# VH-VL binders against q86iv5, part 17

Target 1, 237 residues: q86iv5
Amino acid sequence: LDSCSICVDFVGNSLNDLLNIILNSGVIGTCGDLCSAVPGGQIVDTVCDLLCDYVGVDEFIKLISDVDPDPIYICEKISVCKTNDNAAASLDLVQINPQNGTVGGTFTLSIAYTVTNTIATGQLAFNIIDPTGNAFGDAVLLVQQSPEQYTQQFQFQATPSEQESFPNGLYTVQALVCEGSCGSPHPNTYTLANGTTTFTISGADSSSMSGAGSFSGSSQSTQTGAASGSGSGFALF

## First folded at step 4 (VH-VL)

Design p8 (framework fv_ciduvectamig_arm2)
Fold by ESMFold2-Fast, scan of step 4:
Structure p8 (fold): chain C 237 residues (1-237), chain A 123 residues (1-123), chain B 110 residues (1-110)
Amino acid sequence: as target 1 above (237 residues)
Amino acid sequence: QVQLQQSGPRLVRPSQTLSLTCAISGDSVSSNSAAWSWIRQSPSRGLEWLGRTYYRSKWYNNYAVSVKSRITVNPDTSRNQFTLQLNSVTPEDTALYYCAREGWELPYYFDYWGQGTLVTVSS
Amino acid sequence: QSALTQPASVSGSPGQSITISCTGTSSDVGGYNYVSWYQQHPDKAPKVLLYEVSNRPSGVSSRFSGSKSGNTASLTISGLQAEDQADYHCSSYTSRSTYVFGGGTKLTVL
């Protein structure tokens, strides 16, 4: 019930299922009526029931039916995720290696940041903008992250896909530390820190097959607070 | 231990209806912690999910957009089985057809598969 | 024209590690943590290797691991063995309450 990350994962994964049920069902009188229709089995049904019962079915349906759905905001409104309007952080390092690579090559993004006032529920997010303006990225969920110094690494292979072709040229990396969902218009959302860097891609790696760049992350932080990877597609500011 | 056994015709003529049955043992087709899917495999298209049926408080169906106008996935609680009906078949429907269970421990993956039925659509 | 993009083939030698990528969109791989991987030997039904990105069913070797970042999921096979030679398929749940699959990757153990 008080597990913020479970709520964010559930809402992120089930939002469209819930919307489809709400749209296609007649009268939904109980949390059981709504949640039993979610096609996820007993564990998903149980999480759904707990979250819905916490606020009541009418309020839960309102939150799910929001025009701009945001899992962190929904879970904050349910009161299983905390907010801190006074959260504060600084971004100490945004570095990508190599700074000049090839199509099919592996790139490592290193981010260092310092939390100076606790982040209750937020994100470490990054966006990579290719030479044509196409963007891709990822985010890590930050839960009750205490004042400490943190580092996070992401790796990806520049393998062309339908989502990102990895053309030759200059790439821009933007990193954000946020309370709430980065770029969200919802209350209790703040950009705490931002940083940018660039890298170039030139030439082709003929050993790469058709596929997409993928990120993998590892966290090296003091053992206070929580972080977990999730999502992509950040708004530009 | 869950087992899925498939049966049905292996040859269907163009414009006719393709009908397959999946018999379930070790679980109930009306289990509120499972969903029951049909998936096909062809050399040109790979694996394609076609549709599911599942029971929570009532029966629900979900279908892939590409087949939605001609597909039905139906449960039969008395025989503990579910069926695929695909209308107006063309040679492009020639494929190896599998039934599969979604869940039971965790949602959104196929943990048990039938043996597969090769269906050829030809005159 | 599979909905998810996988490399058509990958190869390695016994004892090496290989990684297979699976790329979709924000409406499937990027939108959900419901990515699964299936191993298929010739003339057999697919067998689940990983579910919910990184979870292993009972009986699946710890040599198989999974991760996801943004719109891309990855399967890594460490300590490659001859018996790993098979086709590997990724799958993701979608915003339409459906599933999509990748084109499959043929792993050759040299």
Scores: ipSAE 0.005, ipTM 0.463, lowest interface PAE 13.0, mean pLDDT 84

Design p9 (framework fv_ciduvectamig_arm2)
Fold by ESMFold2-Fast, scan of step 4:
Structure p9 (fold): chain C 237 residues (1-237), chain A 125 residues (1-125), chain B 110 residues (1-110)
Amino acid sequence: as target 1 above (237 residues)
Amino acid sequence: QVQLQQSGPRLVRPSQTLSLTCAISGDSVSSNSAAWSWIRQSPSRGLEWLGRTYYRSKWYNNYAVSVKSRITVNPDTSRNQFTLQLNSVTPEDTALYYCARDHYGSGSYYYFDYWGQGTLVTVSS
Amino acid sequence: QSALTQPASVSGSPGQSITISCTGTSSDVGGYNYVSWYQQHPDKAPKVLLYEVSNRPSGVSSRFSGSKSGNTASLTISGLQAEDQADYHCSSYTSRSTYVFGGGTKLTVL
């Protein structure tokens, strides 16, 4: 993992903790004061100290306390993630298998895309919209992704949970390739490509297992060491 | 493997400083995977965390709000120990005092895995 | 008074299951998955039973399990044994980078 990926993972995982510490602490005088309060152990403390010390505690607090949470934007402002206003890509395939499945069944989403101008820091993201309009999704982080053809797969089990009940009916998949965080209003954010598909859920699967809305992914690319970050159970855009 | 051994006076007069030492074996006080805490226990307040010290490129301290103005937790790398100093004690500070290690490891967070034997400190005139 | 609320006592018979609750706020139990449980026998230091809500250290019986819902964490002891008679304490990390403890629960095995 590169510094950009490390920063995005840290901010993404620790943003609520940092906001709560900032809100509930009196005066935070040093990066050490702030970072020692962040749960997660030694590695998290070390990453926090490095990022905070780089910009200073006052500036770091301002970035964390910004109006809209956006780990990519924060890490771009710290200068550990790059931007490219000329990034470009196309979506070649958005496919879900099976196209007709059951509650409790496993679904695989395959997305193929082509980068035509380097994506400096961005996302491949998707939302799945259920028949009632409730949405859930995931994203993978794209760092210094060169002009090549890429394939990414996501897998989930349609097991009902607090986040998603998986009612019978028609589901819509929306996929985006973005520079920056998909849907973000922050500077240097661009939707580069989008695509949609649909699938249907009907009936129940007696072979279902636990794992409501959980995602796993695999990527196929010609770029060695392409980094990814995912794990969201909620809509991204 | 890890052992914590406490020492210090068991009787302290009101307004004086309570001072206890915790000697560490099986680990280093400057281990970058550990933190070192003081916890006390009394019938009126139960278990009460007082503060910790730990090393991550530099030394850090965190203290409970209730004692923050009176407490210092100090490491001593040369003797592999850490100390509690609690100033201006009152009879309310009468308690069984424990030192303990916070476990920091690969993904593990903020629990006490090893405890000292405890020292009963009575604050009375 | 302790920061986290536990029942003062619980009781059960050998072979039964009991549950001990630990209720806090969104700034401790509700805000973090850093709840730990400790067993304390008379005249002994507390010993860790569970950490991070439900994880067991090496050597702790699978009869001890933990869960959390909202601001309440729970310790469940299944197949009660006479040796389980002890005080049980919960602890949580807080938004102020501190720890808080519950008042403790005395378990009697009858």
Scores: ipSAE 0.000, ipTM 0.422, lowest interface PAE 16.0, mean pLDDT 84

Design q1 (framework fv_ciduvectamig_arm2)
Fold by ESMFold2-Fast, scan of step 4:
Structure q1 (fold): chain C 237 residues (1-237), chain A 124 residues (1-124), chain B 110 residues (1-110)
Amino acid sequence: as target 1 above (237 residues)
Amino acid sequence: QVQLQQSGPRLVRPSQTLSLTCAISGDSVSSNSAAWSWIRQSPSRGLEWLGRTYYRSKWYNDYAVSVKSRITVNPDTSRNQFTLQLNSVTPEDTALYYCARHGIVGATYYFDYWGQGTLVTVSS
Amino acid sequence: QSALTQPASVSGSPGQSITISCTGTSSDVGGYNYVSWYQQHPDKAPKVLLYEVSNRPSGVSSRFSGSKSGNTASLTISGLQAEDQADYHCSSYTSRNTYVFGGGTKLTVL
C-alpha cells in the first residue's frame, strides 16, 4: 500500500533472515548481494532492493545489525516512515465479549479510540495476561492516522497451545495507542492512551486436543477511519 | 509485587572499579515490559540517571553521556539480577546508588520500583 | 550542572496549595509527555507520585496533580498536610533515549 507499511511488513517478516545472512555470509558488496539471499521470491527481493538502495548497502547493514529489531524504528531510520512527537489520542472503549467464557470459546475484543493529533507511525496494541502472568496479544500498524474516531475488533479462540494454556481464572486486557512501537525505549515513541478491562474463563476444555489462539482483525468501521490489521503471536510492550 | 535488593562494597579506592548488584524478585530481568536502571544521588548533583539494560529480542544498554566511557550495566538471567560496573572512580563518584525499574506495561518512562539504596564512598 | 531546573525550596501552611515547577528544553520536558515526579522523605528511596505529566499511581492522593506548558512541568499539592514535608524531584525522558532529573525542591510545611 504505502511505502511505510511495505517497509514495516518486509522488516517484520525478513529481519531474522537478514541478520543470519549478514552474520554467516562473507563480504556483502551490494544491495543485490544481500537481497538475492533473502527468501520469499521476486517481490521480497524487489522490496529489499528498494529499501537498501535508499540508504546504501553499508548503512542498511548497520541499521539491520545494530538496532532493536523493531520494524517501525528501522523503517523510521530508513526515512520511509514518519514520526510525530506531538501525536495525541484518547481511548474510548476497551470491551471484551463475553466477559465470562469457557476454554475453547471465542472472544471478541473491541477497541474504540479517537486521534486528536495525527499519528504518523504507531500501533494499536493489546496484551492479554492470564491468571498465572503469562501474556499474549497483537498489534496493528497505524500510518498517518488523521484526527478521527476509529474502531478495531480482534477475535480469538481460547484453544490451549504451547504459547498459552488458558487456565481458569481472571484475565486482564491492556490496550495501548502509541506513536512508534508500544513500549519501545527508542526516540519518537510515546504512549498516547491506555486502558484495561478483564474477563473470566471457567469450565470445560475444548474438544480439540491442541492449537493456538488465532487473532483476526476487522478493517470495517462504522466511523470515518480505519486501521491496518496484523497477525498473531506474543505481544511485547 | 516487585522488590529490588542491592548488594556490593561500600568503600572503593580512587581509580578502581565500583561494582554493585541488584537482585530482582516479583519480575524477570528479561521481561519485555521492563527496563532496569542505575540512579545515584549526591548533594552536589542531586539525582543522576546512569544507565539501563533491557531485553527486546536481544540485550540493549543505554548510558548517560557523563559516564558512558566508564560504565557497564549487565543482566544475569540465571540469578535474576543486574549489575553496575563503574571504572576509574574518583571522589566525585561518592553517592547513594539506587537500582530501579521502569514500567509495568512496556517502558512507561518512569521509575516505579526502587532498591533500598547503597552509600558508596570513594576515598583512599 | 542540573539538567532540569526546580526551585531549591518552597513552603506553605497546612491547608494551602503550593506549586513546584520543573523547566527543561524541547529535547526533554517540552518534547515528550514523559515527566514524572517523586517524593522523598529523609533516609528513604524516592517514591513515584505522578507519571506522564499528570497520571497518579494507585494509592497516591488526589491532592497531587500535574500539568505541563511548553518546556515547564508543574506539580501542585493542594490541602497541604504535615506529612507532605519532603524533597520533590522531577524527571523527564530525553531525545537521547536517556533520563534527566531536576535538582530537587525541599517542601517545608510551616
Scores: ipSAE 0.000, ipTM 0.407, lowest interface PAE 18.1, mean pLDDT 83

Design q10 (framework fv_ciduvectamig_arm2)
Fold by ESMFold2-Fast, scan of step 4:
Structure q10 (fold): chain C 237 residues (1-237), chain A 124 residues (1-124), chain B 110 residues (1-110)
Amino acid sequence: as target 1 above (237 residues)
Amino acid sequence: QVQLQQSGPRLVRPSQTLSLTCAISGDSVSSNSAAWSWIRQSPSRGLEWLGRTYYRSKWYNDYAVSVKSRITVNPDTSRNQFTLQLNSVTPEDTALYYCARGGYSSGYYGMDVWGQGTLVTVSS
Amino acid sequence: QSALTQPASVSGSPGQSITISCTGTSSDVGGYNYVSWYQQHPDKAPKVLLYEVSNRPSGVSSRFSGSKSGNTASLTISGLQAEDQADYHCSSYTSRNTYVFGGGTKLTVL
């Protein structure tokens, strides 16, 4: 129910739809006009209306239309999400199991990190770089995360898709803890900690199978700050 | 019964800053339904919208690409006015400058109130 | 270079109708219903004549009407009168949250 998480989720899921409506529609006079055109049903329309009404349709359109918009930055600009330029953290563990697997196999990424100065709005993110240099990953939103040790696990199945073919070879895992959106050039964005590990996929991958890869994540420590996650994604940064 | 009254220097030297003030009566510069614009007019370029300031929970500005690197439009809530500052002026900035209420997609319809205009000459 | 294209001049006789066009792109005139028209007499500030394509402010004669088709907005003045002799400017909201003007049209009432 925290307004920051609601804002980030809405903008993250609806950004391309909002951009398309703004660029291609001649009917944008009110928040209602804009938000009724966004797919997702009544809940999405309600959240859109609340956020748009909070800043006004002119400002809302401006924020969405800016070059290189990102959901955390947008939600910080409308003062729904907080910032902390003094946030600090360390990465204690980046581990993948199994270290040697096969195409179609299930992999578990375990990340342990310590927050040493509160993360106001940020991400725990990872990229997996395949042997050809193609990258995929996921991120979980960190909201008001207090100084404490945290653990997060992600699971994925190495199922070939149009986004990632899972070729045989060496894979690199990069994990980041950030204030703001990891990799963003926007103000109040800082990479707080960075870690890496590797794993190998071996065995023949001779058949293409339809289906997107997905990730599931959960925090294993007692969280004192709000956190939410994304369970599906590729090439996040 | 909204009125806009302009003031400021009418002669500016090249490379200096052009500064104009628009005083508002009958409305508030921080009105949530208003936007406050600067527009200039010259024989060579016609009417040219320069920028605006407006209040929607906080202050915002939008600026025309042609002047964005040199322009600032600032509100002053205590005096109920807004100002134009245009840096590094050249003779091409010689124009009749207007302030106006309006210039956004919602709220006030078109630019419905205009100041009297200030002819600014950029010359040595 | 004006962002919106208007004819430089138009003329008509008293009692006739004239139309002034204002052509932009899908990022301004074609993308939004936020076109305004302004009338400007010599040595005076522009006055809003139409807003949101076709809406008239209080006190503006019904002889003035507006329309839009695709990327082109039009101002029509019916029953021309001598006092209509003025410059007419169109303006449009843009996808950059800015406004642009046309080059202006000088109307001569013959």
Scores: ipSAE 0.000, ipTM 0.411, lowest interface PAE 16.4, mean pLDDT 84

Design q11 (framework fv_ciduvectamig_arm2)
Fold by ESMFold2-Fast, scan of step 4:
Structure q11 (fold): chain C 237 residues (1-237), chain A 125 residues (1-125), chain B 110 residues (1-110)
Amino acid sequence: as target 1 above (237 residues)
Amino acid sequence: QVQLQQSGPRLVRPSQTLSLTCAISGDSVSSNSAAWSWIRQSPSRGLEWLGRTYYRSKWYNDYAVSVKSRITVNPDTSRNQFTLQLNSVTPEDTALYYCARGYYDSSGYYYFDYWGQGTLVTVSS
Amino acid sequence: QSALTQPASVSGSPGQSITISCTGTSSDVGGYNYVSWYQQHPDKAPKVLLYEVSNRPSGVSSRFSGSKSGNTASLTISGLQAEDQADYHCSSYTSRNTYVFGGGTKLTVL
């Protein structure tokens, strides 16, 4: 496990906690003062201290308090994640199975992509857009992915929830490979490749107003590049 | 290719404000990869970093503790320059003043890659 | 006084190697890998030699190398040449989001 992945996971999970501590604690003089207040136990506190110590407490607070924070950008600014303005990739496959399913069924999204110039810190991301225009998605972190062919699979159940009702009709899948966070306005962010596919749900009860699917993913990498991620059903771009 | 050119008075009286300007060419004062610093050198005390300004969605300033109460480092995007203002000067502020670019890239944090020519400022009555 | 400790002077003969130390605390040199070195000839602005302890900018001779152990960073100049006669300054990022410099070291070649 690399320090870039550790940083992105920590910031992604602790950003709101850090913001609340900064708001409620007044003047914070040390990384230890800030980090000891972060919930999650000693391992989280240790990671926080290590990352904060890279830039000092004043700069760390500035980065956390920025108007448009994102974990990849923050971790790039503290120098634990690398950037590559020349990163390049192509999307070889975006496929969903089954292409015709029912409410409550399990769907598998398969994405194949080729990296042609190293991705330093980026994402493989997708959004699924329902027939009404409501979107949900997930992403996996890509760290130092060398030129090679990669595959990634995501699975979800079309179980109605408050986030996504799964009405019957045509669904659009959009997939992106990015250097940086997909859709971020920050420097060193580039969309490297994109692709789309569709699938259909039939037999959906259009009056269902509650419930949303959950996501799980697995990765198949043919080299030592890092890829990790999970999600709760929110649109990413 | 990046050039920093300094201007400002070389003689300042005690208790007055020392004001210097650094004009930038070959880069933008609002560049996301740069921070703009003032560094001084006294004849026998070496280099002392005073402060910096930089743009990352909004403007930030950082200042050395020794001068924090008296110093302002201010960008001017319309003229592509930045200034040093140091209030209530004393003879101990006599020094050679440099502006410098702190550069950030994916291979490192800030280091001072381009420097102005330097301005000797004497504080005397 | 300077925040980082350097020897005031060092000397060597052409072709020899010399090392200049830069000692700080766990809140600067010891806490981060953000140490840089600068060469300054008389009446000239400083010029960057090394950054992030050991990285060389394009155009800097491979005779210049850097290392760090604990709270001490070191600049080594191998194959000493007359042109190397100059003042050498170290700098480090600090836990207060500031920068500090050493007192400078005068290198004499003869």
Scores: ipSAE 0.000, ipTM 0.402, lowest interface PAE 18.4, mean pLDDT 84

Design q12 (framework fv_ciduvectamig_arm2)
Fold by ESMFold2-Fast, scan of step 4:
Structure q12 (fold): chain C 237 residues (1-237), chain A 123 residues (1-123), chain B 110 residues (1-110)
Amino acid sequence: as target 1 above (237 residues)
Amino acid sequence: QVQLQQSGPRLVRPSQTLSLTCAISGDSVSSNSAAWSWIRQSPSRGLEWLGRTYYRSKWYNDYAVSVKSRITVNPDTSRNQFTLQLNSVTPEDTALYYCARAGYSSSYYFDYWGQGTLVTVSS
Amino acid sequence: QSALTQPASVSGSPGQSITISCTGTSSDVGGYNYVSWYQQHPDKAPKVLLYEVSNRPSGVSSRFSGSKSGNTASLTISGLQAEDQADYHCSSYTSRNTYVFGGGTKLTVL
């Protein structure tokens, strides 16, 4: 994995831990002070030390403590992720199968897109908006993605949870291709393309099983360079 | 007021171990707001940072790449001092050796220096 | 060791301003705001003049100022005085959790 992907993964997983350490530690004079307190073991500590040492502890703390920190922006400011203000892409397909499903059923989201100017560090992201307006989604990281046609699939099960109940009705799917983090107010962030589709959930109540919904993604890009998506029940944009 | 006082042998033979001690007054070697370094100065290499030790819930050490395989910087909390041990010395290790402190808001600069110890590596 | 690059010598007359450059890479000077400058008179230990690019310790004259652009840090001495004649060393923290120093600049006050 490239340094950009490593940075984004680390910051995404450790941001709240870093903020809590900064609040509670009193004296932070070195990257070792900060990073030794981060949970996750030696690999996480090593990545933290490397990134913190790249900019110095004071600048690293400023970036982490920013009003609206996001992993891509932080890693761009550290200079381990690249930016491209001229990135360009189009969304060729946003399709969900089945278009009519039931609670507890499995849905597959298929996205096809074309990059026309290199995406330096960005996302392919989606939000699913339920009939009540509650949203959930996921994203995959795009790093140095060359001009070419790409396809990506996401799969999820409509299993009710505290985060998303999956009521019967019309669902809207919104997909975005972005340079930077989709929806971020930070510099060098651009929505390159967007697309929408819909699906319905109907039928009987699922069993009383409480559980979190999860997502899985796969890439069939001609050029492999996208990081894998992670499961999330929260809207990204 | 912080003061650093150096001691140790001034003549070392090639292949032997160079050992110096830095005694600290006015601060604690285990202070969580300080780091303790060894820096040397020679005509051929100028100023050269060798390594440091510091305490932040546990002890840490960092070493310059050029000496990493031969160097140890160790704290001694009972005597409030820290030491340099440099193994397998060569004539190129002949230099004026300084211990130095970096403080919390200055963990990346050296605000107090020892008096310096000239160490000659010769047969 | 690829030390930071400083001019070997600079000179000036009393009352003038001089600037000493310190050039590194994105892994040291360019990557961090942890550049420090040290003044060294003959047979003395170095004394810190500036830290974190431009900050002065208590007791250091405002005639000493620092800046950084890209991979190059600069020390400027205004209103040059005879006692400023000394060696000046820059230092930077690095991406390897280490420190590097420049080769040093001898300032002559003519």
Scores: ipSAE 0.000, ipTM 0.409, lowest interface PAE 17.2, mean pLDDT 84

Design q13 (framework fv_ciduvectamig_arm2)
Fold by ESMFold2-Fast, scan of step 4:
Structure q13 (fold): chain C 237 residues (1-237), chain A 124 residues (1-124), chain B 110 residues (1-110)
Amino acid sequence: as target 1 above (237 residues)
Amino acid sequence: QVQLQQSGPRLVRPSQTLSLTCAISGDSVSSNSAAWSWIRQSPSRGLEWLGRTYYRSKWYNDYAVSVKSRITVNPDTSRNQFTLQLNSVTPEDTALYYCARHGIVGATYAFDIWGQGTLVTVSS
Amino acid sequence: QSALTQPASVSGSPGQSITISCTGTSSDVGGYNYVSWYQQHPDKAPKVLLYEVSNRPSGVSSRFSGSKSGNTASLTISGLQAEDQADYHCSSYTSRNTYVFGGGTKLTVL
């Protein structure tokens, strides 16, 4: 079932809230008491209760409180996400258009990859590294992705912010296909494929808006094995 | 704006079942931000928490060890109320009984709304 | 016997300060920051004065303050007034997902 995607989305959005509740509460005796304190309303509370009840409150708190928590690993330990230590993929295309743009301009990243052995729960992720070494990126969750070729596009606007100033110069794009969370030290995590490309920013475009642009991504495949992810704005690995 | 109103028999014979109802207004018995408790008070034991019921994705019940074998706290969503049933009563169960709400979110683990209290006497 | 230990009575004069203690164990008062204090006037239900050791609900006077050290929580009432004459009860959440109360303290304002 796609309980995996629901779990990863819940944990990804609620991890800091759960950690704050655990820190402030000391010891929590029930899933209901923990989950009722999570913001997001009845649906979020219901998902939290379902996941917590599945493993019990003590184990759930232990998983959330781990020193390197990540949503995919937590959901794998809860047993709602599957693992495949034999997953395999290749990265066929990493291209960015335009290859020379301006501050305030829009850039489109196109990635093509081939799964050669099923990805059970993983990510297609990218980082963009600016001329000063500052990085930002995004990821798409991959659930039960069968062997075939997939295409994914991401779009962003080079709008300066406190997190990313978009200086003139050479930018590096790094893309990864992973089983598990890309860069995670947890078991059942593997980098399956990686690729790199570059682009340049020169000059400036007048903009009244400040801040890093939003990312937009959509999965394209001949099957329904792909899923969207979250995590825009910061480096992922 | 939340109010709790108690009702039920005030005289019970030893060995029978004590039954009280707490009607809720201004909130829902299935509210995911609240839990619903029964607390009693006697001169010899002071205040004593008996048990609670609350809804999150399912119903939960917790009971004090001293009464766990004899107690049921049961919600009724259609009538927006919850009940106390205490089996096999003895004269030691003579007390002033309160229903109360405690918050799970906000004023966490504090009894912020109380019913008016019902004095129940257990005698032959 | 009540699970939490409180003095049976305490007294003071208007304008003075008094403190009421509430002693438990590491499985209740010492283990959690979920200690509450209640004021009860004769023939009335208890009313919450403090929750989570030291937090005041809206409408509760700043004369009421709370603290905790180890297994003992304390309620302090400063600037005593005649209307403070009442019974005071402490409660705590426990490691068994239950609640326990103290025996109550009768405050007399002389």
Scores: ipSAE 0.000, ipTM 0.411, lowest interface PAE 16.8, mean pLDDT 83

